# Ledger of designs, part 81: VH-VL binders against Cytochrome c oxidase assembly factor 8 (COA8)

Target 1, 167 residues: Cytochrome c oxidase assembly factor 8 (COA8), of Homo sapiens (Human) (q96il0)
Amino acid sequence: APERGAERRDTAPSGVSRFCPPRKSCHDWIGPPDKYSNLRPVHFYIPENESPLEQKLRKLRQETQEWNQQFWANQNLTFSKEKEEFIHSRLKTKGLGLRTESGQKATLNAEEMADFYKEFLSKNFQKHMYYNRDWYKRNFAITFFMGKVALERIWNKLKQKQKKRSN
Below, E stands for the ipSAE of ESMFold2; O stands for the ipSAE of OpenDDE; V2 stands for 0.75 times the mean of E and O plus 0.25 times the DockQ between their complexes.

## First folded at step 12 (VH-VL)

Design ja19 (from j51 with heavy chain T106K; framework fv_ebrasodebart; at its last look DockQ between E and O 0.41; V2 from the best seeds 0.00; counts 0 for: pae E 5.1 > 2)
Fold by ESMFold2, look of step 12:
Structure ja19 (fold): chain C 167 residues (1-167), chain A 124 residues (1-124), chain B 108 residues (1-108)
Amino acid sequence: as target 1 above (167 residues)
Amino acid sequence: QIQLVQSGAEVKKPGASVKVSCKASGYTFTSYGISWVRQAPGQGLEWMGWISAYEGYTNYAQKLQGRVTMTTDTSTSTAYMELRSLRSDDTAVYYCARDQLSDFWKGSSPFDYWGQGTLVTVSS
Amino acid sequence: QAVLTQPPSVSVSPGQTASITCSGDKLGDKYAYWYQQKPGQSPVLVMYRDSKRPSGIPERFSASNSGNTATLTISGTQAMDEADYYCQAWDSSEDYVVFGGGTKLTVL
């Protein structure tokens, strides 16, 4: 039985009780959400006879995943750091401590926090616009190479069929 | 040109009080706070507390609670730090530093500008 | 009690890269700040918000912060960089501000 959060990229056939173990998988598999980015990483299968074109596609997918993971890990960490500094700054201006009388971490109400959310999004708006543009560019490139790989595989099957008729 | 200019060196006896001034210029005094940091001879930096220039709210380091009072005079753009019941281990250079408080997003950092320091010597 | 631990001293030859560390529990979850203090002078802010450099600070100063450790890096170290260096972060448990103990950078 697979562990929680461990998934193959392809769906296992229905009617089997077990999946291939991750170390013995013949397919990509999807791991649990990354602690920092909250994105599920893909662990890519590398066949023994991978063509140069297939290698290019796999590397492009790996690079896109690394880029995406890094972007959201950085954004989430920056959000957390700036949120805490904003809360500290507002508590300082009110002359309040970092803890309540009960020892719990002091917080701001939703209206006060709305100022933070608005300004954080405004400050990062251009960065998110570039992220969206680059995300579409990368996914278009991946789709393009997926098509090229599919044609290469069809071509190789035709060459193999012709070779068997000759030999 | 942002400047913080502090009062001159002081020599005090144990049990006395000292009041150090810090006059700010070159920026809107009421838009920022002032932190006070001290440094004993041959030692590192120790944060003492801060004051918001407009509202007068203060936060003091726990070690100094009950012995320190920070005030401001907005008409002269001056912050004050008073330390009471002085001991010989209060001998230090006392710095004021501009602290970011009113506009978190304006790119100012905490302690971006420092005064020249005021030596307070406590001896019998 | 929040503590930021720095090595007491770091020595480097002129032109080499100096690396000054600042360790604290979950320090990478906070912004770190760095100050330079030359003998007889007040501190000067040299890095803020982990890795940003104020105007007037040479490009050879850089910094990073991840995990439990922030690092100030000075490439092409010059004799004028000889100073004490302090890290600083917001304290979340007791007081608002904590400084590291300081690191004396010596350029031999």
Scores: ipSAE 0.217, ipTM 0.684, lowest interface PAE 5.1, mean pLDDT 82
Fold by OpenDDE, look of step 12:
Structure ja19 (fold): chain C 167 residues (1-167), chain A 124 residues (1-124), chain B 108 residues (1-108)
Amino acid sequence: as target 1 above (167 residues)
Amino acid sequence: QIQLVQSGAEVKKPGASVKVSCKASGYTFTSYGISWVRQAPGQGLEWMGWISAYEGYTNYAQKLQGRVTMTTDTSTSTAYMELRSLRSDDTAVYYCARDQLSDFWKGSSPFDYWGQGTLVTVSS
Amino acid sequence: QAVLTQPPSVSVSPGQTASITCSGDKLGDKYAYWYQQKPGQSPVLVMYRDSKRPSGIPERFSASNSGNTATLTISGTQAMDEADYYCQAWDSSEDYVVFGGGTKLTVL
């Protein structure tokens, strides 16, 4: 069994979105895009009478969100680093400087950049496959718990109706 | 095997020039560049500049602008670094190193191979 | 000019973990490289692109780069690991290479 070298995920600094929803909000809030992941964080509402099942669902959603934020933050950083080095390498190969005569940053043409994107995607294909797999697993789990919570709520409503009829 | 072999030690007077050679082997010379790095006695590494072996494009450290010239001979796979107007503070071991150009996706890195170094002593 | 700052020296006992830091403005946004230099020898690349290990470098060598700090970690440090270690980054704004000041690792 090839020892899966635990690629120590360079944890991008968790830029905790400083977005604080209003205290009296009874709903989930969506924050602005995170500067690293470009994903909009969700602030999950916590009911006063949160059931254990609801709490489990909320925690699962939060964990999934954090996982997703970290993944894309790291991916975006890696992409940016590799893109910059690729451009530099290609310019050097062409005998070009990083700056034009006008002092502007030298850029590669669309065709050359297409090669970068192709190779980058190829290189990261397996990583993306694993991400997608895990994404589905997490979302299935979330959906499952959402169903359970929904059933619980229905049951509680029925019990309340029965009690009102008996009085 | 990839190797960078540099010329021997040099002793120069202040105001003189020195030219250090770096012969590359074991790889396609024109697919890479050569960077030069120097190290004064007991000091850290200082980047001097680099040259593209294919196009001959150069970029020198600002501190050495006007005094340093880097060249390549593709026929012999040799890089040269000339430093002019030598001063006592130019006394250092000078290294050539392979600088990554076209092999970005193959996992090569800048300065993955180094020459053995050339001691240049500037003394009155 | 971008400056990379390293501690001048780090000491560890054999078998312990050594950590060498390299600090620079926005270093985490760039790739960090690490070189080992033993006395009288040329530098040797030991880590590239933050955390990648060249062939021939022992697995006990690892590295990370986040925020403003890159870190070289040597687990199970051996006597043979005693050397000067230099971090390196590339400044894209001025197209020049920057080395840290170097860290002398002593294995006690």
Scores: ipSAE 0.510, ipTM 0.806, lowest interface PAE 1.1, mean pLDDT 89
ESMFold2 (binder alone), look of step 12: mean pLDDT 89; pTM 0.923

Design ja2 (from j5 with heavy chain T106R; framework fv_ebrasodebart; at its last look DockQ between E and O 0.35; V2 from the best seeds 0.00; counts 0 for: pae E 3.0 > 2)
Fold by OpenDDE, look of step 12:
Formats: structure tokens, C-alpha cells, sequence
Structure ja2 (fold): chain C 167 residues (1-167), chain A 124 residues (1-124), chain B 108 residues (1-108)
């Protein structure tokens, strides 16, 4: 099995979302779509009395979000680069310029682009499969920890009720 | 094996023209284009232009517009570059290189194969 | 016209890692290509589409392209790697191929 050399993922510049939620917010905030990934970042709320389980869940969600942002940022960039080169190649083959008579960027029609989309999807199929696999793994882990946190919260509420009944 | 073989060195006077040939082998000539790149002594690489071997379409560097003509002969799988009105600053090694067209998805890259270069000397 | 800027020279000791940078406006939005040229020889493609290695190019060659800078990295640099290195990109606005000024890599 040829060792597929780890394609060092060119880290797209992490567009630091400039979105800053209000300091007194008691809930998660969703920012505008990131310019590279087109994904909306979530700013996770940090409670004052965050339990170790809650912290673990939050960190896992943050890591998963970062992973998603990086993946799609890189994927979108790759798509754009390849699309541009494809269009250029096809226009050259047709003897057409890169600009129309009106000075607009020459484009290919949907039929002409069909080959590009098919080939792009084919080339990236394995990458998308791995992404989906990892996406599910991460989300299952998140869901699992969400369940644990929910149980912890229920238990803590029950203990508080018992203490109030005893006083 | 893919090869690009260029014509031999040329010595020209100012105002003259030079025509350099580039014979391609080892691949389907009409599936690619040929780019020409020159390199003055001790200088970097300068792109001159491109020609499609399929339809003969060309694109030349703006600096060379009107002075350069690129052609192809599909029967002999040979590309030609003619540079007219030669000046002393045209003294350079001229390279042909295979340039991708249709085989974009087959992993081809621009300038993946180069000729050996042709020295053109312009001297009074 | 887009300009690609390279350092004129880089020196490295044998076995060390050499890094050659190529800077250009929005270069990260384009594919970068790298060529090696030894004295009296034709250029050889060593990296294409930012980080892809042609067949026959040693694994010690790697490249990246992000932001405004493409980088060619040669790990475990050998004496045979001494050469001029050129970055290249395509300007889609003018349909112009642009080369960097070249970097002379010296292996000390």
C-alpha cells in the first residue's frame, strides 16, 4: 500500500472571527460566516462554575469547530484554485481570451463546467469520506459528553433539593 | 520518454530576426501547448508567450507584442518561436517548455518538461 | 504586473533544512510552482500546485503557500541541491506567467 504521504494541509490563514460577544452573555453566540470557510463560528459560553465535564465538552466543541473551519477553508481555497486553472485551460483550448469584449472575466457554461465538477468530486472523494468519518466521530464524542453533562446537572439538582428538604 | 529538443545556438546582428525550433516527442503534441521562456546571462527567467498545439492560439508577453511570433507544425511535432527586430538586450538562452492544455486533470503541470535551451547572441 | 519577490541567496549547511520564500500579493490565492536550475542546465520542475511533488523529485523537497508567501523547504539539504530556485505563478487578470527573481541556494 503506497504510504500516502501526509499532504501537509496548507493551513489557510485562520480568519480570527472579529466577532466578540457581550461580556455578560450567559449563552453561546453565533458569528457571521467566516470569509474562508463560509462557516459561522460559535463563541462558547464559559460558566463561572464550569465543571470538569462541562469544560471537557466545551473544549471538544471548540476543537471540532476549529477542525471544521480549517477543513472548509482549505477545501474552498483548493476548489477556487483548481476551478480557475480549469477555466483557463479550457479557454486556451478554445482559443478564447480570459476576458470578454466587455472586459468581464470569461466563464464557461454549466455544461462545460460539468467535467470539472465531476473530476473535482472524484479527486476529493476520499478526502470527503475521511472528513465525514471524522465528523461523525467528533460529533458522537460531543453527544456523549453532552449526555454526561446532562446527567451531572440532574444529579446536582437532586442533591440541592434533598438539602432543602432536610433544612 | 518526453523530450523537447531545440535548435542550435544563433548569432545575429541587431535588427535581424531569429527563429528557434523545439521538437517535441514522447507525448501527444496536440494535447499540450508550448511556452517559451528566456533567460538573459546572469538574470532570471522571463516568460515570452504560449502557443496551443491544438488550435494554434497564442498569447504573448506584452513586452514582446509585435516582435514575437509562435507557430507549430503538428506533422513534425515542432514548435517555432520567431523574434524580430533583435536588440542587444535580446541576448539570452531561449527555452521551450511543455505547457498544459486539456490534460489538466491528469496531473500535468505547466513547464513540466523543458528543452535544452538555445543561446541567441545579438552582437554588432 | 504581479511581482514575485525571492531572497537573492540562501545558505545552508549539509543536512540542515533550507527554506526559500516567494512573496507576492495574494499569492496564497494562486497556485505556486517551483523550479530548480543548475548552472548550464534547463530549469526542472520541483514543486507544482503549492505542495505537489513531481515524480523523481526527492521527498526532502516540500512546499507550502499561504497568505502572500510560498515557501520551498528542503530538508536534509545535500550538496547536489545547490542551485538557483525560481517560484512561478500565473496572473489570471493579465494571463501572464510570472517568475520570481530566483534564489541561489548555497550548500556550505
Amino acid sequence: as target 1 above (167 residues)
Amino acid sequence: QIQLVQSGAEVKKPGASVKVSCKASGYTFTSYGISWVRQAPGQGLEWMGWISAYEGNTNYAQKLQGRVTMTTDTSTSTAYMELRSLRSDDTAVYYCARDQLYDFWRGSSPFDYWGQGTLVTVSS
Amino acid sequence: QAVLTQPPSVSVSPGQTASITCSGDKLGDKYAYWYQQKPGQSPVLVMYRDSKRPSGIPERFSASNSGNTATLTISGTQAMDEADYYCQAWDSSEDYVVFGGGTKLTVL
Scores: ipSAE 0.598, ipTM 0.832, lowest interface PAE 0.9, mean pLDDT 89
Fold by ESMFold2, look of step 12:
Structure ja2 (fold): chain C 167 residues (1-167), chain A 124 residues (1-124), chain B 108 residues (1-108)
Amino acid sequence: as target 1 above (167 residues)
Amino acid sequence: QIQLVQSGAEVKKPGASVKVSCKASGYTFTSYGISWVRQAPGQGLEWMGWISAYEGNTNYAQKLQGRVTMTTDTSTSTAYMELRSLRSDDTAVYYCARDQLYDFWRGSSPFDYWGQGTLVTVSS
Amino acid sequence: QAVLTQPPSVSVSPGQTASITCSGDKLGDKYAYWYQQKPGQSPVLVMYRDSKRPSGIPERFSASNSGNTATLTISGTQAMDEADYYCQAWDSSEDYVVFGGGTKLTVL
């Protein structure tokens, strides 16, 4: 089954890019930045003789990527919406229009915007703390299973060597 | 009890002006803005503009610029909307609504309390 | 002024779930607000910031906003919910505030 190139997948999760790597790839692929999260997705290779432990690792990595993409897509959208709301409210309070005389979108100066950035971070502090905890927890789990897979492969090589000695 | 109480109905001729009042009670008047929204008979809601009760700054809907003036009197906790050069298509119920200033936790611009409305009829 | 499009009317039987849509270009990038207006009365805020309910609004009211569409949902619809419903967002291209055209909800 020859492949022409990448195929689009309309049912892909919202936090993951819609790119489709070549079907016969034997390597992980890194796609372009996702429109919403601004993170590059990874398409994980599925080997033909994947062990149950290898499958567990791959699924954990996929789930972690989906979780991370979703979190940042949501945070980017919330940041954008609240930033626009803040700007509009301050311009409105000043009696200014939403556009400059040249037709460009009106903005606030850096000092005014600093108030928004400071309070946005303060407001979301706990959410980011939980995200950081879950990120490290997931990374440690992935590293643990990577070690288990490595040991499984060493053990299989050792069993093959023992069979050759006995035969 | 938060209340916005508006002045009574008015009948005007084309070319005249109308000034509608909106007396606020039950909250700190200078901590919020007042938006004015009108509704022609059988039609939807149309935002007219906004005034800050604290600073007196205003922002008017673009199509009404030059015809509308909004003011406040903080001593009586009252907002006013004056519409000049009235036309028959200005016939509407005029509402004042409390306009929440930006709060980092709650956001901005929900019209959480409304006056009872003032019918302004413009006819020859 | 930007356009927020709502269906002119929606009819439901008591106890059914009513859904009222509000469509606008990239509306999901903005906060949406919902108002209820009963005949002869002033509008009342029923949902703000996409999905939050003000104090005193029944839990049967919910809302969402994504893509080009905000949706107000009333579960277990009651006769007292019969009213006109308006969505609202701000419009950075012209004025600060734009309203949808309104949807008349009829409950038999």
Scores: ipSAE 0.379, ipTM 0.727, lowest interface PAE 3.0, mean pLDDT 83
ESMFold2 (binder alone), look of step 12: mean pLDDT 89; pTM 0.925

Design ja3 (from j48 with light chain Q49R; framework fv_ebrasodebart; at its last look DockQ between E and O 0.32; V2 from the best seeds 0.00; counts 0 for: pae E 2.9 > 2, unsure alone 74.9 < 75)
Fold by OpenDDE, look of step 12:
Structure ja3 (fold): chain C 167 residues (1-167), chain A 124 residues (1-124), chain B 108 residues (1-108)
Amino acid sequence: as target 1 above (167 residues)
Amino acid sequence: QIQLVQSGAEVKKPGASVKVSCKASGYTFTSYGISWVRQAPGQGLEWMGWISAYEGNTNYAQKLQGRVTMTTDTSTSTAYMELRSLRSDDTAVYYCARDQVYDFWKGSEPFDYWGQGTLVTVSS
Amino acid sequence: QAVLTQPPSVSVSPGQTASITCSGDKLGDKYAYWYQQKPGQSPVLVMYRDSKRPSGIPERFSASNSGNTATLTISGTQAMDEADYYCQAWDSSEDYVVFGGGTKLTVL
């Protein structure tokens, strides 16, 4: 099996979402879409009495979000670069300039671009398959920990009710 | 094996013209373009222009507009670069390089193969 | 006209990692290419499309492109790696190929 050299993912600059939730917020906040990934970042709430399980869940969600942001940022950048080069190549082949008479960037028609999209998707098919696989794995793990946290919360509520009945 | 073989060194006077040839082999000539790059002594690389061997379309560097002409002969798989009104600052090694035209997906990249270079000396 | 800026020289000891930078406005939004040129020889493509390595180029060569800076990295630098290195990008606004000024890599 040829060792697929780890394509060092060109880390798109982590656009640190400048969105800061209010300090007194007791819930998760959703930021505006990131300029590179187009994904909305979530600012996770940190409870004062965060349990070890809750902390683990939060960290897992954060890591998954970062992973997802990086993936789509890089994918969108790659798509944009390849699209531009494709258009340029096709325009060159046609003997057309990169600019229209009006000075606008020359574009290809929908049929010509369909070829690009088809080939781009074909080329990136395996990458998307791995992404989907990892996405499911991560989300299953998150869901599992969500269940554990829910059970923990139920148990803690029951213990508190028992103590109130005993007093 | 893919090769680009250029013509020999040239010595020209100011105001003269020079025509450098670049013979391509080992690939389908008409599926690619040729770019020309020059390098003055002790200086960096300067892109001069590009020609499609498929359609014959050209694009020249703005600095060389009106002085440079690129052509191709598909029968001989040869590209030519003519530079007119030569000046002393045109003294350089001139390179041809294979440049992709239309097959974006073949995995061939621009400037993946270069000629050996042609020294053009402009002296009074 | 887009300008790509490289350091004029980089020195590295044998076996160490060399890093050559290429800076340009929005260079990260374009594909970067790298060429090696030894004295009296033609340039050789060593990296294409930011981080892809042509066949025949050693694995010790790697590259990245982010923000305004492309970087060529040579791990375990050898004496044979001593050369001039040029970055290159295409300016879509003017349909112009731009080379960096070149970096002389010296292996001490």
Scores: ipSAE 0.595, ipTM 0.832, lowest interface PAE 1.0, mean pLDDT 90
Fold by ESMFold2, look of step 12:
Structure ja3 (fold): chain C 167 residues (1-167), chain A 124 residues (1-124), chain B 108 residues (1-108)
Amino acid sequence: as target 1 above (167 residues)
Amino acid sequence: QIQLVQSGAEVKKPGASVKVSCKASGYTFTSYGISWVRQAPGQGLEWMGWISAYEGNTNYAQKLQGRVTMTTDTSTSTAYMELRSLRSDDTAVYYCARDQVYDFWKGSEPFDYWGQGTLVTVSS
Amino acid sequence: QAVLTQPPSVSVSPGQTASITCSGDKLGDKYAYWYQQKPGQSPVLVMYRDSKRPSGIPERFSASNSGNTATLTISGTQAMDEADYYCQAWDSSEDYVVFGGGTKLTVL
């Protein structure tokens, strides 16, 4: 079970059947932040009558989420490792130990840490620029397929409405 | 060419002290630190401590606190390690090694160049 | 107890792949370093920052670090690779530099 609640999203309009199996979600839901990436994963619902277009959209969303999760997990680990290496190097240069007299982990003040934050952002700027480009590219593709699915659903509703009127 | 040349082997009695020198050449001495690492016969590597060649700040291994003193002489590009109150289990080869201070773009390559080692034998 | 644990020895046939492990608590949260020492010689740095290779070290040396274990891998192992290998990291409760106990690589 997630540490925080999941938000259910109905896949059908109000006034349509809301039946769900007793022990299974009929909706996408959002889990707690991932330990490594700090991103909240979406757990995608797979309907029994998913069209090929709907399946392609769902897979694009899943692949994009996995890519995004992996990127930030890797970045957070790299940030943490380089931050600790910088802190330890500065403490060593000052002739200080890894722990204070009270036993707490030794740290640097905000002014001393500013050099690290500035250099880390500068060093990783190009990687984040490529990430932003790819992020927008992926979201454009997802939006495009969301539009195609929306049109497909409108068309199916029109066909169902036409059949009811003729009946 | 970067070199670290250490002083010669020494034989000491228990309770004495020893001072090992490490002369650096081929690089800017004050841009790096010097670490001292020892290796007892048939044993692994043991870090003893570190000294900044520029400021002279030191960090000693917890097990050696109070017994070791590290110094530098920037005018001769030489680092020194003195170990006091010698015991028989201080018998080891003592190495100096160049200790690269963190560089944000390159990271850290600690112990990239080592001296040839100095055998210190402590016997009664 | 040792902070970094290595197997005392590893044997490999020439041309095969050798793997030397280094185990420590949360070692994957730290950078690991590797040194080679041949008999009668000073140690030589062969890998740094987990997986980076210094200039002059053959491409057949590689390394990784995740979870509690860092691994040095030598592909196409040659007789000249016969040596002792040491991992190195830091430890927040001990010292800025801690070495593993060393692994003797034998090429038969």
Scores: ipSAE 0.410, ipTM 0.759, lowest interface PAE 2.9, mean pLDDT 84
ESMFold2 (binder alone), look of step 12: mean pLDDT 88; pTM 0.907

Design ja4 (from j48 with light chain Q49K; framework fv_ebrasodebart; at its last look DockQ between E and O 0.36; V2 from the best seeds 0.00; counts 0 for: pae E 3.7 > 2, unsure alone 74.0 < 75)
Fold by OpenDDE, look of step 12:
Structure ja4 (fold): chain C 167 residues (1-167), chain A 124 residues (1-124), chain B 108 residues (1-108)
Amino acid sequence: as target 1 above (167 residues)
Amino acid sequence: QIQLVQSGAEVKKPGASVKVSCKASGYTFTSYGISWVRQAPGQGLEWMGWISAYEGNTNYAQKLQGRVTMTTDTSTSTAYMELRSLRSDDTAVYYCARDQVYDFWKGSEPFDYWGQGTLVTVSS
Amino acid sequence: QAVLTQPPSVSVSPGQTASITCSGDKLGDKYAYWYQQKPGQSPVLVMYKDSKRPSGIPERFSASNSGNTATLTISGTQAMDEADYYCQAWDSSEDYVVFGGGTKLTVL
């Protein structure tokens, strides 16, 4: 069994979105896109009478969100670093400066960049496959717990109706 | 095996020039560049510049602009670094190192192989 | 010119974990490299692209780069790990390779 070297995920600084929903909100809030992941964080509402199942669902959603934020933050950072080094290496090879005469950052043409994207995707293919797999697993689990919570809510409503009919 | 073999130690007077050689072996010389790094006695590493063995393009550290010239001979797989107008503060061990040029995806990283170093002493 | 700052020295007991830091403005947005240099020897690349190990480098060597700080970590430090360690990054603004000032690791 090839020892999966635990790639210590360089934790991108968790830019905890400082978005605070209004205290009296009874709904989930969506924050602005995170600067690193470009994903919009969700602030989950916590009911006063949260059931154990609802709590479990909320925690699972939160964990999944954090996982997703970290993955894309790291992926975007890696992409940016690799892209910059690629451009630099190609410009060096061509004997071109890093800046144009106008002082703008020199870039490569679309064809050269296409090669970069192709190779980057190829290199990161396995990583993306694992991400997708884990994404589906997490979402299936969330969906399962959503179903359980829905059933619980239906049952509780039925019990309340029965009590009202008996009085 | 990849190796970079540098020329021997040099003793120079102030105002003189020194030319250090770096012979590369064990890899395709023209697929990489050579960077030069120096280290004064008891000091840290200082990057001097880079040369492409493919096209001969160079980039020198600003501090050494006008005094340093890097060249390559592809027929002998040898890189050269010439430093002119030597001063006492140029006394250092000079290193050549393999540096990636254009094949970003080959998996080799800059400065993955180093020469043994060449001591250049500038004394009156 | 970008400056990379390292502690001048770090001491560790055998078997303990050594941590060497390298600080620079927005260093986390760049790749960090690490070199080991023993007395009278040429530098050896020990870490590249923040956290990757070259072939032949022991697994006890690891590195990270986040924010403004890159860190080289040596777990289970051995006497043979006593050396000077240099961080390195590329400054894209001036197309300049920058080395840290170096850290002397002493194994007590």
Scores: ipSAE 0.576, ipTM 0.829, lowest interface PAE 0.9, mean pLDDT 89
Fold by ESMFold2, look of step 12:
Structure ja4 (fold): chain C 167 residues (1-167), chain A 124 residues (1-124), chain B 108 residues (1-108)
Amino acid sequence: as target 1 above (167 residues)
Amino acid sequence: QIQLVQSGAEVKKPGASVKVSCKASGYTFTSYGISWVRQAPGQGLEWMGWISAYEGNTNYAQKLQGRVTMTTDTSTSTAYMELRSLRSDDTAVYYCARDQVYDFWKGSEPFDYWGQGTLVTVSS
Amino acid sequence: QAVLTQPPSVSVSPGQTASITCSGDKLGDKYAYWYQQKPGQSPVLVMYKDSKRPSGIPERFSASNSGNTATLTISGTQAMDEADYYCQAWDSSEDYVVFGGGTKLTVL
């Protein structure tokens, strides 16, 4: 599976030809939206001669993606459970069934649902504030390390040119 | 002190009806619903239905549709459950339980307080 | 339709951790609730909304719900915890409320 890119790499040990080689083995690639978080996962390429700084950047990006996907998967599940609980409670209070005459799930009108959305946002406001703070902290760190990696690569190219001139 | 007190045990013949009462105290009766749950001897819990104490709206378990009627009397803070056309397999302890309407901040804690139970025996 | 399956019994030694399961199709997509019933007594709510504990319930009670299984966990089990335990969930396709068959917890 593409989310398990490391497993496919682990399945192709050194010294043997990979029977099912991946298409973009030297690049990151973006998968479809995750079923639970609605976020598109990035499957990170791990080069064979990755520098310690490049490794730190990749791990930070991986950890941030895992954190972000877990947060939204949990929030989406909680939202879905709370929404169904609210709808069922209101239908129950009205003495209505859980399904329409056509067999579709019964719903509430837009005004009734607005009550739910307003209160859900209010109830979760602090959690989303902490999420936004942490998201900005992580994004700043990632951007900072991307700059450091870019400078490292420039210096390595200059060092390589100096070495060739000396020989 | 929240309390639900039910009427006493009853013995009925097949085909008869039974009406069990549940008197609530210690809270605002019209702010909650009442669910009825029964338990046959040596068996598990079975939900029978629900009534809103405020508007009297009801929702009955599909298995019992047509045989059960739930009512309330807000002046006495009392809920009633009537089961008609009794059969021997209706022998059970019948419980009332307070059923919380969804609260945006507290959430839902259905069946947080239960009555003591009313044994209804259906025998020939 | 949403049948909730519990083991009929669970035995545990005093002080050990008891684990009671409740299985249903996609149960982790719903909130689960747990009730304790001692012999001759009415049920008592012990866990709600998957993992929340009502006021007055000891901290040794905890619960979780994911996938097809909700689990009630009692750490440091005491003789007074010997009871029948029922899980409960909403049922969107048949009835509003469905209960599991119950699990008798025995403390030996």
Scores: ipSAE 0.294, ipTM 0.692, lowest interface PAE 3.7, mean pLDDT 82
ESMFold2 (binder alone), look of step 12: mean pLDDT 88; pTM 0.913

